# VH-VL binders against a2bn08: the designs that were tried, part 17

Target 1, 238 residues: a2bn08
Amino acid sequence: MAEARLQRLLRVYVLDTSALTDTRLRSLLGSGSLDEAVRRFAELIASVRIAYGVEVYMPPTVYEEARRFLLSNGVTVQSFEALAAWITIKPPTRHEIRIPASIVRDYVEEVRARLARGLRVAEEHVRRAFEAGGLYAAETASREARREKLGAIIRGLRERYREATRHGMLDSVEDLDAVLLALEVRGVLVSNDEGVRRFAEALGVISIDPPKFISVLQGLLRHSKTGGVAREEAHSTS
Key: E = the ipSAE of ESMFold2; O = the ipSAE of OpenDDE; V2 = 0.75 times the mean of E and O plus 0.25 times the DockQ between their complexes.

## First folded at step 4 (VH-VL)

Design g3 (framework fv_traxivitug; at its last look DockQ between E and O 0.06; V2 from the best seeds 0.00; counts 0 for: pae E 19.1 > 2, placed apart)
Fold by OpenDDE, look of step 4:
Structure g3 (fold): chain C 238 residues (1-238), chain A 124 residues (1-124), chain B 107 residues (1-107)
Amino acid sequence: as target 1 above (238 residues)
Amino acid sequence: QVQLVESGGTLVQPGGSLRLSCAASGFTFSSYWMTWVRQAPGKGLEWVANIKQDGSEKYYVDSVRGRFTISRDNAKNSLFLQMNSLRPEDTAVYFCARESRYTYWGDYYYFDYWGQGTLVTVSS
Amino acid sequence: QSVLTQPPSVSVAPGKTARITCGGDNIGDESVHWYQQKPGQAPILVVYDDSDRPSGIPERFSGSNSGNTATLTISRVEAGDEADYYCQVWDSSSDHVFGGGTKVTVL
């Protein structure tokens, strides 16, 4: 049972959006464009599926998000369809999947903590805005200068607020679907999002980042080529 | 290819009712928010209503709230707009649009595909 | 209610650059989207999220957004670019809001 499970874990993968949008994929696949990278990725997945029976899954929500992203970033419909042909689109059976209450509790606590951090960030920026306003009130600062300063503060607020509230946590239903699907199909989640991976880990789902995923697939193909040559050489000498 | 085809637009009297339909094809209908946008003759675009993928959330522009009902049938890839208590000011071409919602560095929602529209005329 | 203000019309000679503005309070902090509509036709998304272009939209179309003004820029304008252009934003209070539209005339 353990060996069969291990074999399955090595053969079944679930992709989140980041698996397709990771900027490192271009380099790993030796492509000059995102379109080419997607085509090469399709070929890679096709090859490992044929050779080793590797299955790659994606929730519909992730699929749609990835599709929108890729098509908006220069990937042709043909290239995308080439990739999609080798990916199984499957929704997680949400109503049947059970999540331990402890995980939900921990998640709620984390959300609350992050909301509190966000509030602190907001308060700090309000203070900064107030102080800046005082300085500009005392000086004959131009309306434009004031606006620029306020704009900078708002931008800072947005960046810091996002960092405080969203960074490092599961923050989308698409990502959740990916985790749930991985759990359901007993596959390996492919994600470069630390928050998603942590959540997956809490549920006992194994995760790898996209570069590792590519390396694993490429490694599989390399091994098949060497094993086939060794078998042919062994038969010719006997 | 993504296609949206509206139907049901006709002439109605004030106080009357009409149901618009939008047939969607070429994409996973159940994965998207859907929206109605209208355009009065010679006027600009006005958002009317939108509906979540599963229909659990519906939003309306204030001027149609309580009179219009947006709904969808995901099994039939169809969007609907039930319009009751119609007024002359509701006269417009009604467009069905696919609403794209993306959250990366922020939330931005836009309409990436539109139908050709169906004309609703409310006149005595 | 966020009000988006567009000029009613912009005239441009062929081969020149047209700029269509969309004004709003702190619009630079929001994602602005642009639609092209020709007479009797459905609107077409030409720019989304301030400056991104959908597949199939020419590079001549570009967008920017800063301060209180978003701008759609059409370079090397062609006769086929004559249309109405609408800016649009979304916010949690007003949901989807469109500008009044700008008629671009190619002279």
Scores: ipSAE 0.000, ipTM 0.486, lowest interface PAE 13.3, mean pLDDT 87
Fold by ESMFold2, look of step 4:
Structure g3 (fold): chain C 238 residues (1-238), chain A 124 residues (1-124), chain B 107 residues (1-107)
Amino acid sequence: as target 1 above (238 residues)
Amino acid sequence: QVQLVESGGTLVQPGGSLRLSCAASGFTFSSYWMTWVRQAPGKGLEWVANIKQDGSEKYYVDSVRGRFTISRDNAKNSLFLQMNSLRPEDTAVYFCARESRYTYWGDYYYFDYWGQGTLVTVSS
Amino acid sequence: QSVLTQPPSVSVAPGKTARITCGGDNIGDESVHWYQQKPGQAPILVVYDDSDRPSGIPERFSGSNSGNTATLTISRVEAGDEADYYCQVWDSSSDHVFGGGTKVTVL
């Protein structure tokens, strides 16, 4: 009974963009390049589809985002299309999906808190830039040193702003579409994005990260040599 | 198969102007930032300018700002560099490059395909 | 990052390992990319994002990046690996920054 329950839990997956862009894909798939990793990922998905009927979904919005990323990073069109052939591209039925109002309310409050923190980060870095300009006016540092100081302040602003406002938050329509599709098809969401996974879990959607997803699929293939479902059916009457 | 072919490099007198072109094929040109990188004789690589997919953002190294203008024509899959007020220091092979970008957890910007370059010589 | 420091040259015997360094303060926090350029030819990307190889680049090219040093390693060096090698990062203040280049000579 435990194996039959596990196989039901393993049948349907929805990928967000991070499932295809996770930098660990190459090592997890034993590949020297991102292009090779994408090809091996395609083979993995195809193999589990054939052996176990595992279905992999992706919203069109996520598909376009992932396509742009992968092609921009050295993946050939042929390799990407080979992967996409085994993924069902399906938009969520947004008009019929219901989300508890409390979840939407909590999301709004979190956004407001993050925007306030972002404003404080910006104000602090404006102060730092003004103070650095005072040193420039006194000519106590070279022109190059002053430009380097401004660059460091801007990098610090961008880093702290991202941490204060976006870390651990659902922040794109592509990510929302992935969560909605996973809810609709009752699938497991594959994402390494903390905000996406937290939002999904609030809706009762099970999520796993991309390394775990790869591990699960590879584990299924190690059992495909001898039919697992047929064995379970043969013993189910005893 | 991605290909980038530069043209327009020639001998020009100091203070002169020159327009470089780069013809792109084998990829969706309008989906990528494009870049010019130069290499003076016997020297290393120096980034010169880049331009966003839709042409709305353009950036330049300080030494060419105000003198060079990068542009693109997405309908013709072409990248351009208009070079004005040329100096002997601008003498270099100019490469057209496709810029790959990723910003999920950081900024990863690199040049995955390069043209063969076109030589610009600024000498009197 | 305003400056990336590379040794001007490295000599290596065929079949041995060449290591090309790229120094920068906290470069381990950056994504480092490496290019190979043979005389009269365009640069070719050989490693990106510290350690990833584009399609068509042999396994004997590898990269690492931690602390203040990124390293391109070429194992089992062949005569055809003789070239100039450049590291590169992106910097929000200066945009793209290249190292000064390292000439690898296969003796």
Scores: ipSAE 0.000, ipTM 0.410, lowest interface PAE 19.1, mean pLDDT 83
ESMFold2 (binder alone), look of step 4: mean pLDDT 93; pTM 0.950

## First folded at step 6 (VH-VL)

Design b0 (framework fv_emapalumab)
Fold by ESMFold2-Fast, scan of step 6:
Structure b0 (fold): chain C 238 residues (1-238), chain A 123 residues (1-123), chain B 111 residues (1-111)
Amino acid sequence: as target 1 above (238 residues)
Amino acid sequence: EVQLLESGGGLVQPGGSLRLSCAASGFTFSDYAMSWVRQAPGKGLEWVSAISGSGGYTYYADSVKGRFTISRDNSKNTLYLQMNSLRAEDTAVYYCARHYTIEGVDRYYFDYWGQGTLVTVSS
Amino acid sequence: NFMLTQPHSVSESPGKTVTISCTRSSGDIADNYVQWYQQRPGSSPTTVIYEDDQRPSGVPDRFSGSIDSSSNSASLTISGLKTEDEADYYCQSYDYSNLVVFGGGTKLTVL
């Protein structure tokens, strides 16, 4: 019941970068290559726009990020432009969009907590590096051994810092633009990012992940075959 | 096997000077940081000074800064502690101790200790 | 700077278990590794535990170390007490300003 209601919602969607960079895109569109998947995605969006008036938007910041990613991963310019031709590229009107102060306050508190956690991760790895370097210096270790040990500590810092500060957080201008545009056009946000979706939900923006989005569009196209009546051949004599 | 042998202890008058030596054997001396740790009669252990394997870095407890100088001669496998402006409270057994090393990196603890040499500061 | 506080003395009978605590006055005990040294009468110290809970080769498994962040302390536990365990025990940690910090020491008497 909730699923049927969702499929009857407004036919307006806003894509964030994850909608076009999802590693499942090839399998979701029945394709053996990312380039072919992008072409099939273009055809799918074109079909639902023509048949049902479905509008798909993305902000310029998302367009540029998606373009950079796809072209770097084997997608041709022609294939990407074919997709972009069916998507309305529009920036959110940032200076006119208003959000409740309570959402800003909650975001500030979450940032504070994550910055404190990140600082603790950094302090822990400074202690580890000092410990690994000995009381004074690592001069007794070979150059290669020192490089390997330092590299391991830096890798650990980067991984734990990212987990502490970025995971599940709204942390990019591209993601914010997608949420703001969805709010402005009263559309459904397409994203697989938990932090982006949580922020959108707080603003009253409905969000779905890329697999669900593709499923909805494919479902709409199946309905175009409904209402067909078996064609009967007229016989002039019997 | 690892052996650390201290020498140079003895009786010295307040304000005097004394130099301690620690002869190391059984390991590659230059690969290890070394410390001096002292123990006053009937009292606990007190860290005095440390030096890196190369001799490039030295560290001192606040109680001895400006009075004591740690040094090493890696060609002779010998650690030194030059003690100047000695006070009655410097009376202690002085131990030479080797820092534990993991993969060539010195650690903040000791795996081998010398037998100690007694320094008595009195008139 | 921080201090490490140990009980002045502990005593226990042969075959029993004893625990010696080492409490850090400021900062988290878990911030830096804790070592434990044994000094028998008339002898130099020897390491019985390093890096919180590790035992050097030759140290019996009767000796174990642990960290309790809730009490901000480290503990040395000796099970199956033997007469030869009678000694002074020192905990040790480190700080960037004072690279080696010893506890005051605990005299263990095995009666």
Scores: ipSAE 0.000, ipTM 0.409, lowest interface PAE 12.4, mean pLDDT 83

Design b1 (framework fv_emapalumab)
Fold by ESMFold2-Fast, scan of step 6:
Structure b1 (fold): chain C 238 residues (1-238), chain A 123 residues (1-123), chain B 111 residues (1-111)
Amino acid sequence: as target 1 above (238 residues)
Amino acid sequence: EVQLLESGGGLVQPGGSLRLSCAASGFTFSDYAMSWVRQAPGKGLEWVSAISGSGGYTYYADSVKGRFTISRDNSKNTLYLQMNSLRAEDTAVYYCARHYTIEGVRDYYFDYWGQGTLVTVSS
Amino acid sequence: NFMLTQPHSVSESPGKTVTISCTRSSGDIADNYVQWYQQRPGSSPTTVIYEDDQRPSGVPDRFSGSIDSSSNSASLTISGLKTEDEADYYCQSYDYSNLVVFGGGTKLTVL
């Protein structure tokens, strides 16, 4: 029961950058702008934190990356800080976290394989450039046509190199910090990045995508109105 | 090596008070939620109380609420249970137990237990 | 609120397999993690299974945990039974209404 396992871990979440940069945030939260979506997201997180003691974390590296992206895409400082106020920003304790050698070995093997693929992509595009140059010399093509052809080959190289080396793989410190923090706090990782989620689950960390995360939080609030589960954590007050 | 050492148990009359202590070593005490679990002679385990790593959140079984107070001193790596208005049914060995997760009191499972301290409530 | 029910006692011969059940009275057993603790006479409890089916370091592979939603129960299975396995076994779970709930305990006798 993946669903039952998810419900057992309903109270602690860790966000990676993709949870806040997902282009679907506007539609998922029923808003017309990314700024409005961020405000609604803040309200949703605040509501479940107050009603159910749900905790949402992100590492400082993710906080900075998400902040840069959102502010560059029309989100105001006020809206972002309103969201951040309901999120616990905490770095993973990197020097104390242990990763099994088998996982490191598999990761190193995958990196090696991807670097080899990247080299083959580079070699193929060098060959294409050489052949194209010869053809355009023989055809007496214009300088502009030759320049355009070379540019197209270089763009193809960059695109295929990125696909060969980075797509579907854990390749940033922000992503790693999110996974490590989720492992440390025994939380659910929220990410739409398949490579990040695959790495997290190899370490025993459950992951869900942002649409599922939002659905779960909205479901908790709806369940509360029909006599749902009481908040687990009770605050002691004088 | 994680170690939990309880003390403060003894004989007390009904209506009396006792304060139990649990000295922790071998780990960063403030990172872990802690619980008290008791066991009456010849009976099963019964959860009594829990406290978050920061000490900001406390939880109690209905049978002890209003009579017992859990607290901690993270500077001394020590957990406490103040027991007031003691009843005969509070007679038990009291165990100090560490929660497996470092976050709050979620998941409520125990990876290390102390040796226990006996509390006898009798006239 | 819910209760966890275990058989009072189970007995089996050395080398055989024994299974101890833990049945939840209301709600789904799979809604919350189940842990198993072993308590030998005169000793404090120690964890043999956590989060339904995980073993702490030092616990033999002979110990395993499982969940069966059809019977609304969790089970602790001990294979290759040894005399040293003789102890009381407790299941434990939680929810927002009950916080921490222990089963009544099962006395395992190895004959």
Scores: ipSAE 0.000, ipTM 0.371, lowest interface PAE 26.0, mean pLDDT 81

Design b10 (framework fv_emapalumab)
Fold by ESMFold2-Fast, scan of step 6:
Structure b10 (fold): chain C 238 residues (1-238), chain A 121 residues (1-121), chain B 111 residues (1-111)
Amino acid sequence: as target 1 above (238 residues)
Amino acid sequence: EVQLLESGGGLVQPGGSLRLSCAASGFTFSDYAMSWVRQAPGKGLEWVSAISGSGGYTYYADSVKGRFTISRDNSKNTLYLQMNSLRAEDTAVYYCARGRYDSLEYYFDYWGQGTLVTVSS
Amino acid sequence: NFMLTQPHSVSESPGKTVTISCTRSSGDIADNYVQWYQQRPGSSPTTVIYEDDQRPSGVPDRFSGSIDSSSNSASLTISGLKTEDEADYYCQSYDYSNLVVFGGGTKLTVL
């Protein structure tokens, strides 16, 4: 049973949005344009499906998100659909998937802690803004200098509030669907998102980043070529 | 009327240095934040650096931090960009741009003509 | 940091309406104001929209801006297209690092 599952994990993958929007994708696959990189990615996935029966999945929510992003970034409809043709687009069976209550409890507890941290960040920046305002009101500094100081404090608040409340958290339906689908098909999740990967790991789902995924697929093709040469010599030699 | 005129561009070897200038006229220079924005041949706009009206606050794009220094001389109505450790990727037309005074977030209302910087590979 | 992404090119006939999108890769598009700049061939950029949807004096009401949080995008819409609208258009915003970020630009062809 365990061995069968392990074998399936080597050849079943689920992509989240970051697998198709990773900024390293252009240099890893084509370097010229994003459209060219998408076409080369399509060829790579097609080749491993044909040669090794590798299955690649994505939820419809991820498909829509990736499509929207890539088409906005100069990828043609034809290039995107060429890629999508080799990916099985399937929603997770949400109403049938069960997760341990302990994981939900831990998630709720973490959300609660992050909201408390966010409030402290907000309180700190309100204090800083009040103190800065007092100092600048006493000076002959220009209105522009005062606004720039306030702007810096507001940016610091936005940055630290986002870090406190959202960084490293599973916070989108698209990401949740990718994890749930990976759990359902007993596959490997492809993502570079820390929050998504941590949640997947808690559920026992193996995750790899997009560069590792590409490396694995290219490795499979090298193995196929080496095996093909050996088999071809056996059958084609007169 | 508002006028911004860049100068100092030219051809340099990788690792070299250049200093760009932007001469401003037609407004009270010290009342406005100023920025440098570049555009590689046939490519889009990329923000490089910004400086407040007083010169007390400076901001830099990650690609130029530690290599470029923005400064201004309000007595001469001139903005500067000191570019050190130049790379081929720095090849671009460099524009100076005036930031809007009453905005909390910068946007640009006047732009110079641009000056070309070419860094050979 | 985040990126702003625009279509590389759009085209439309005179008198028609065109919409150019600007999609933010991470964080909410509404977290910071979006500006739009027009750059005609051989010229410096000029502002057509600031603070999401405001027009500078002298910019025709044919130009409008909007934000759609569901797609995490800003849009520039130009109605009643004229040949002089032919230009490159750039969106611009600010991230939490106080960096000015430009979109890749969209070439509008009117013909």
Scores: ipSAE 0.000, ipTM 0.377, lowest interface PAE 15.5, mean pLDDT 82

Design b11 (framework fv_emapalumab)
Fold by ESMFold2-Fast, scan of step 6:
Structure b11 (fold): chain C 238 residues (1-238), chain A 120 residues (1-120), chain B 111 residues (1-111)
Amino acid sequence: as target 1 above (238 residues)
Amino acid sequence: EVQLLESGGGLVQPGGSLRLSCAASGFTFSDYAMSWVRQAPGKGLEWVSAISGSGGYTYYADSVKGRFTISRDNSKNTLYLQMNSLRAEDTAVYYCARHRYDWEYYFDYWGQGTLVTVSS
Amino acid sequence: NFMLTQPHSVSESPGKTVTISCTRSSGDIADNYVQWYQQRPGSSPTTVIYEDDQRPSGVPDRFSGSIDSSSNSASLTISGLKTEDEADYYCQSYDYSNLVVFGGGTKLTVL
């Protein structure tokens, strides 16, 4: 039973948007362009699906987000659809999926802590703006110099507020759908997002980053070319 | 009357360079942040770059970072976009647009646009 | 990063009301202001709504904007539809990761 589950975990993957928008995709697939990388990725997924029955899933929300990103970055519709043809696109069955109340409680506590941190960041920057305004009002500084100082404080607030509240947090429907689908199909989540991966792991879902995913698939194909020795070892109980 | 007039567009080969200009009139140019927004033929709007009123802060879309440089000359009321290492996907009408601050994006006035065609 | 999703096209008869949605993929639609731009064929964009629900001087009161947190979307509503309203409509917001994000645009046809 455990062995069957482990074998399934090695054969079923769910892609998050970050798996297809990773800027390293060209380098990882040995490609000169993102369009070429997407085509090579399609060939890689097709090859492992045919040879080993590897299944790759993504929710529709991830499909739409990835499509928009790739098409706006030089990938042709033809290349993207060639990739999508080897990926099973389905939504998670949200109303049927159950998660432990302890996970929800921990998430609520984290949200509360982050909101408190965000408020403190906001209060600090309001104080800084007040103090800076007082200094510049007393001096003969130009209106432009004062506006630039205010802008710097606001940009600092936005950056630190995001770091305090959103960085490493599960905060999108796309991310949630990917995790829920991985839980439903008993698959491995492929994501470069810390918050997504942390939430998945809390649910017992194994996650790997896109470079490791590509490495695993390429490894499978290399062993296939040895005439089944690795396949016998992988499926053997000896 | 606020006016923004783009110029400098044209046909250029892949790998080439081109510099766009936007002449502003009818308002205190240095009080406003400025952006470049492009639109490929038959496609939607895509933000390219922004610059603060003083020119001290610049921002770029990931697709153009390292290739494009935004700048301004407040004494001449002119915005610039230096485009290097041009690619076919850079083919678009380029608009200049103004916004009050570089931390808020509401484009209240747009130029007429200048066409950049990158092809062999 | 977030994306703004609009329907590719909408159509309605003259005199009727049409609503164009703009759905934010991640983060709260209310995190930053939403603007709406109108672009007629061969023209540059012009603003019809700014800061979620404000109209620039010269824009008819037939145009209105709203935010709906339950669907994480912004909407542009055009009442008393006229032929001159035929145009592409773009929503736009911003955040510090992408700085400026435009929706894909909606082609409005009046017939």
Scores: ipSAE 0.016, ipTM 0.513, lowest interface PAE 6.4, mean pLDDT 86

Design b2 (framework fv_emapalumab)
Fold by ESMFold2-Fast, scan of step 6:
Structure b2 (fold): chain C 238 residues (1-238), chain A 123 residues (1-123), chain B 111 residues (1-111)
Amino acid sequence: as target 1 above (238 residues)
Amino acid sequence: EVQLLESGGGLVQPGGSLRLSCAASGFTFSDYAMSWVRQAPGKGLEWVSAISGSGGYTYYADSVKGRFTISRDNSKNTLYLQMNSLRAEDTAVYYCARHYTIEGVSDYYFDYWGQGTLVTVSS
Amino acid sequence: NFMLTQPHSVSESPGKTVTISCTRSSGDIADNYVQWYQQRPGSSPTTVIYEDDQRPSGVPDRFSGSIDSSSNSASLTISGLKTEDEADYYCQSYDYSNLVVFGGGTKLTVL
C-alpha cells in the first residue's frame, strides 16, 4: 500500500509559477529562445504523459500568472496554449483541505517576524535620509545631487524590504494554491521557491526544483527508448 | 584593491602627543566617511572617532573628547588622528576603517579595515 | 548610551554549531542594525555579517545572524565549525547619540 502511494506521487506533479519562469529553462531544454523552450517543455510533458501516464497539474491562479509572465517575455499565445493543453488546470478544493494548527501557528509567527523586520528596514532608511541631510548638507549644493542621494536611500529601502519580507516566505495565493493542489492530488510539487517548498514539506508534500523535474522526465524518456530497443532485440531473437 | 595603511604609532610618555596617519588607495577617498577604532592589548574593539567625506563633520567617543582631533586631507587621500594629553589607557593598536556607503550616504559600520598601528603610552 | 554584552568565551568541537549572543542594555536591539566582525590573532577585523543577517560576498553560508527582541539580543550562529573559525567575534550596533558601539567580544575556541 505504501508502495502504491509512492508510485502515484512519482507520476503526479504540480507546477508553481517558478517552474515556468526559471531563467535556466532555456539551457535545461537546449533551446535558443524562451518560446522554443516552452514548446520543447510541452513536447516533453506530452511524451511522458503518453508513455508513462505522468500527470501534470497547475492551479488556475498559477496558469494566469505564468501566462502573463511568458507572454510578456516573448512567448507566443500558441506556444503557451500548446504547453497548457498537456497540463490539467484545476483549482484546489480549498474548503475541504485541512491543515494542522501547528503549521498555521508557525506560519503566523514567521509572517509577524518578517513584518517586524520590514518595519525596522523602513525606519532605518528614514534615519539614513535624516543623516544624509545633516552630514552632507554642506557638500551637496545642487538639487540634482540631493535627488540622487534620496533616490539611493529609496532604492536601498526597496531592496532591503524585499529581502526582509519576501525572501524564503510563502507570500502569494498562486504559491499557496500550488501547495494545496499538490496535497489534494497526492503529487510532487515543482518549485524553485524556498518558502513554497518549506511550507509544502511541513505538510508532507514532496518537492523538487525545475531542473530536477526536467531531468527526471528526460530520464524516463531515455529509459523508454532503451526499453523499446531492448524489446525489439528480444523480439528479433525469438 | 582597497587599501588602508596606518602609520605614526610608537612609544610616548604620559601627557605627550602623537599624530597617526592612514593612507588610503583604490577608491575615491572623499566619497567615504572614515573612523578610527582602537584595541588595547588583549582587549576588545573601541570606536574612537569618525569624520565625514568632506571633513565638515566630526564625531568623538566620550573618552577622547577634547584630547583627540580627527582630520583628513582629501588631496592626499590621508586620514589623521591628532592625539594630545595621552594617558596609559590610550595604549592600543589603532585601526583606520572605511564606512559603508551607498551613493554617498554613509552608514555606521565598516567594510574595510587597515592593518593597525601600535601606540604605547608608558614611562 | 547603551552597552552590548557578549559571553567572554565559547568553545565547541569541529563540525558542530555554536551561537554567540549580543545583548543590548537599553533600548530595543531591533531599533538599529547589528553587524558581526571576525578577528583572528594578529589580524585586522573582517565583516562576517552586516545589517542583522546579511552575509558579505565571500563569507561562507555556515555563518548566519539573527535578532530576538524578546531577549533584546542579536546572535551569530556558525555551523559546521572548522579550526580556522577560531577567532574573536565582535557585535556592533549604533544610535545617533553613540554612532558606533562594540560588544566586548567573544573568544571562540574550536577544540
Scores: ipSAE 0.006, ipTM 0.432, lowest interface PAE 11.8, mean pLDDT 83

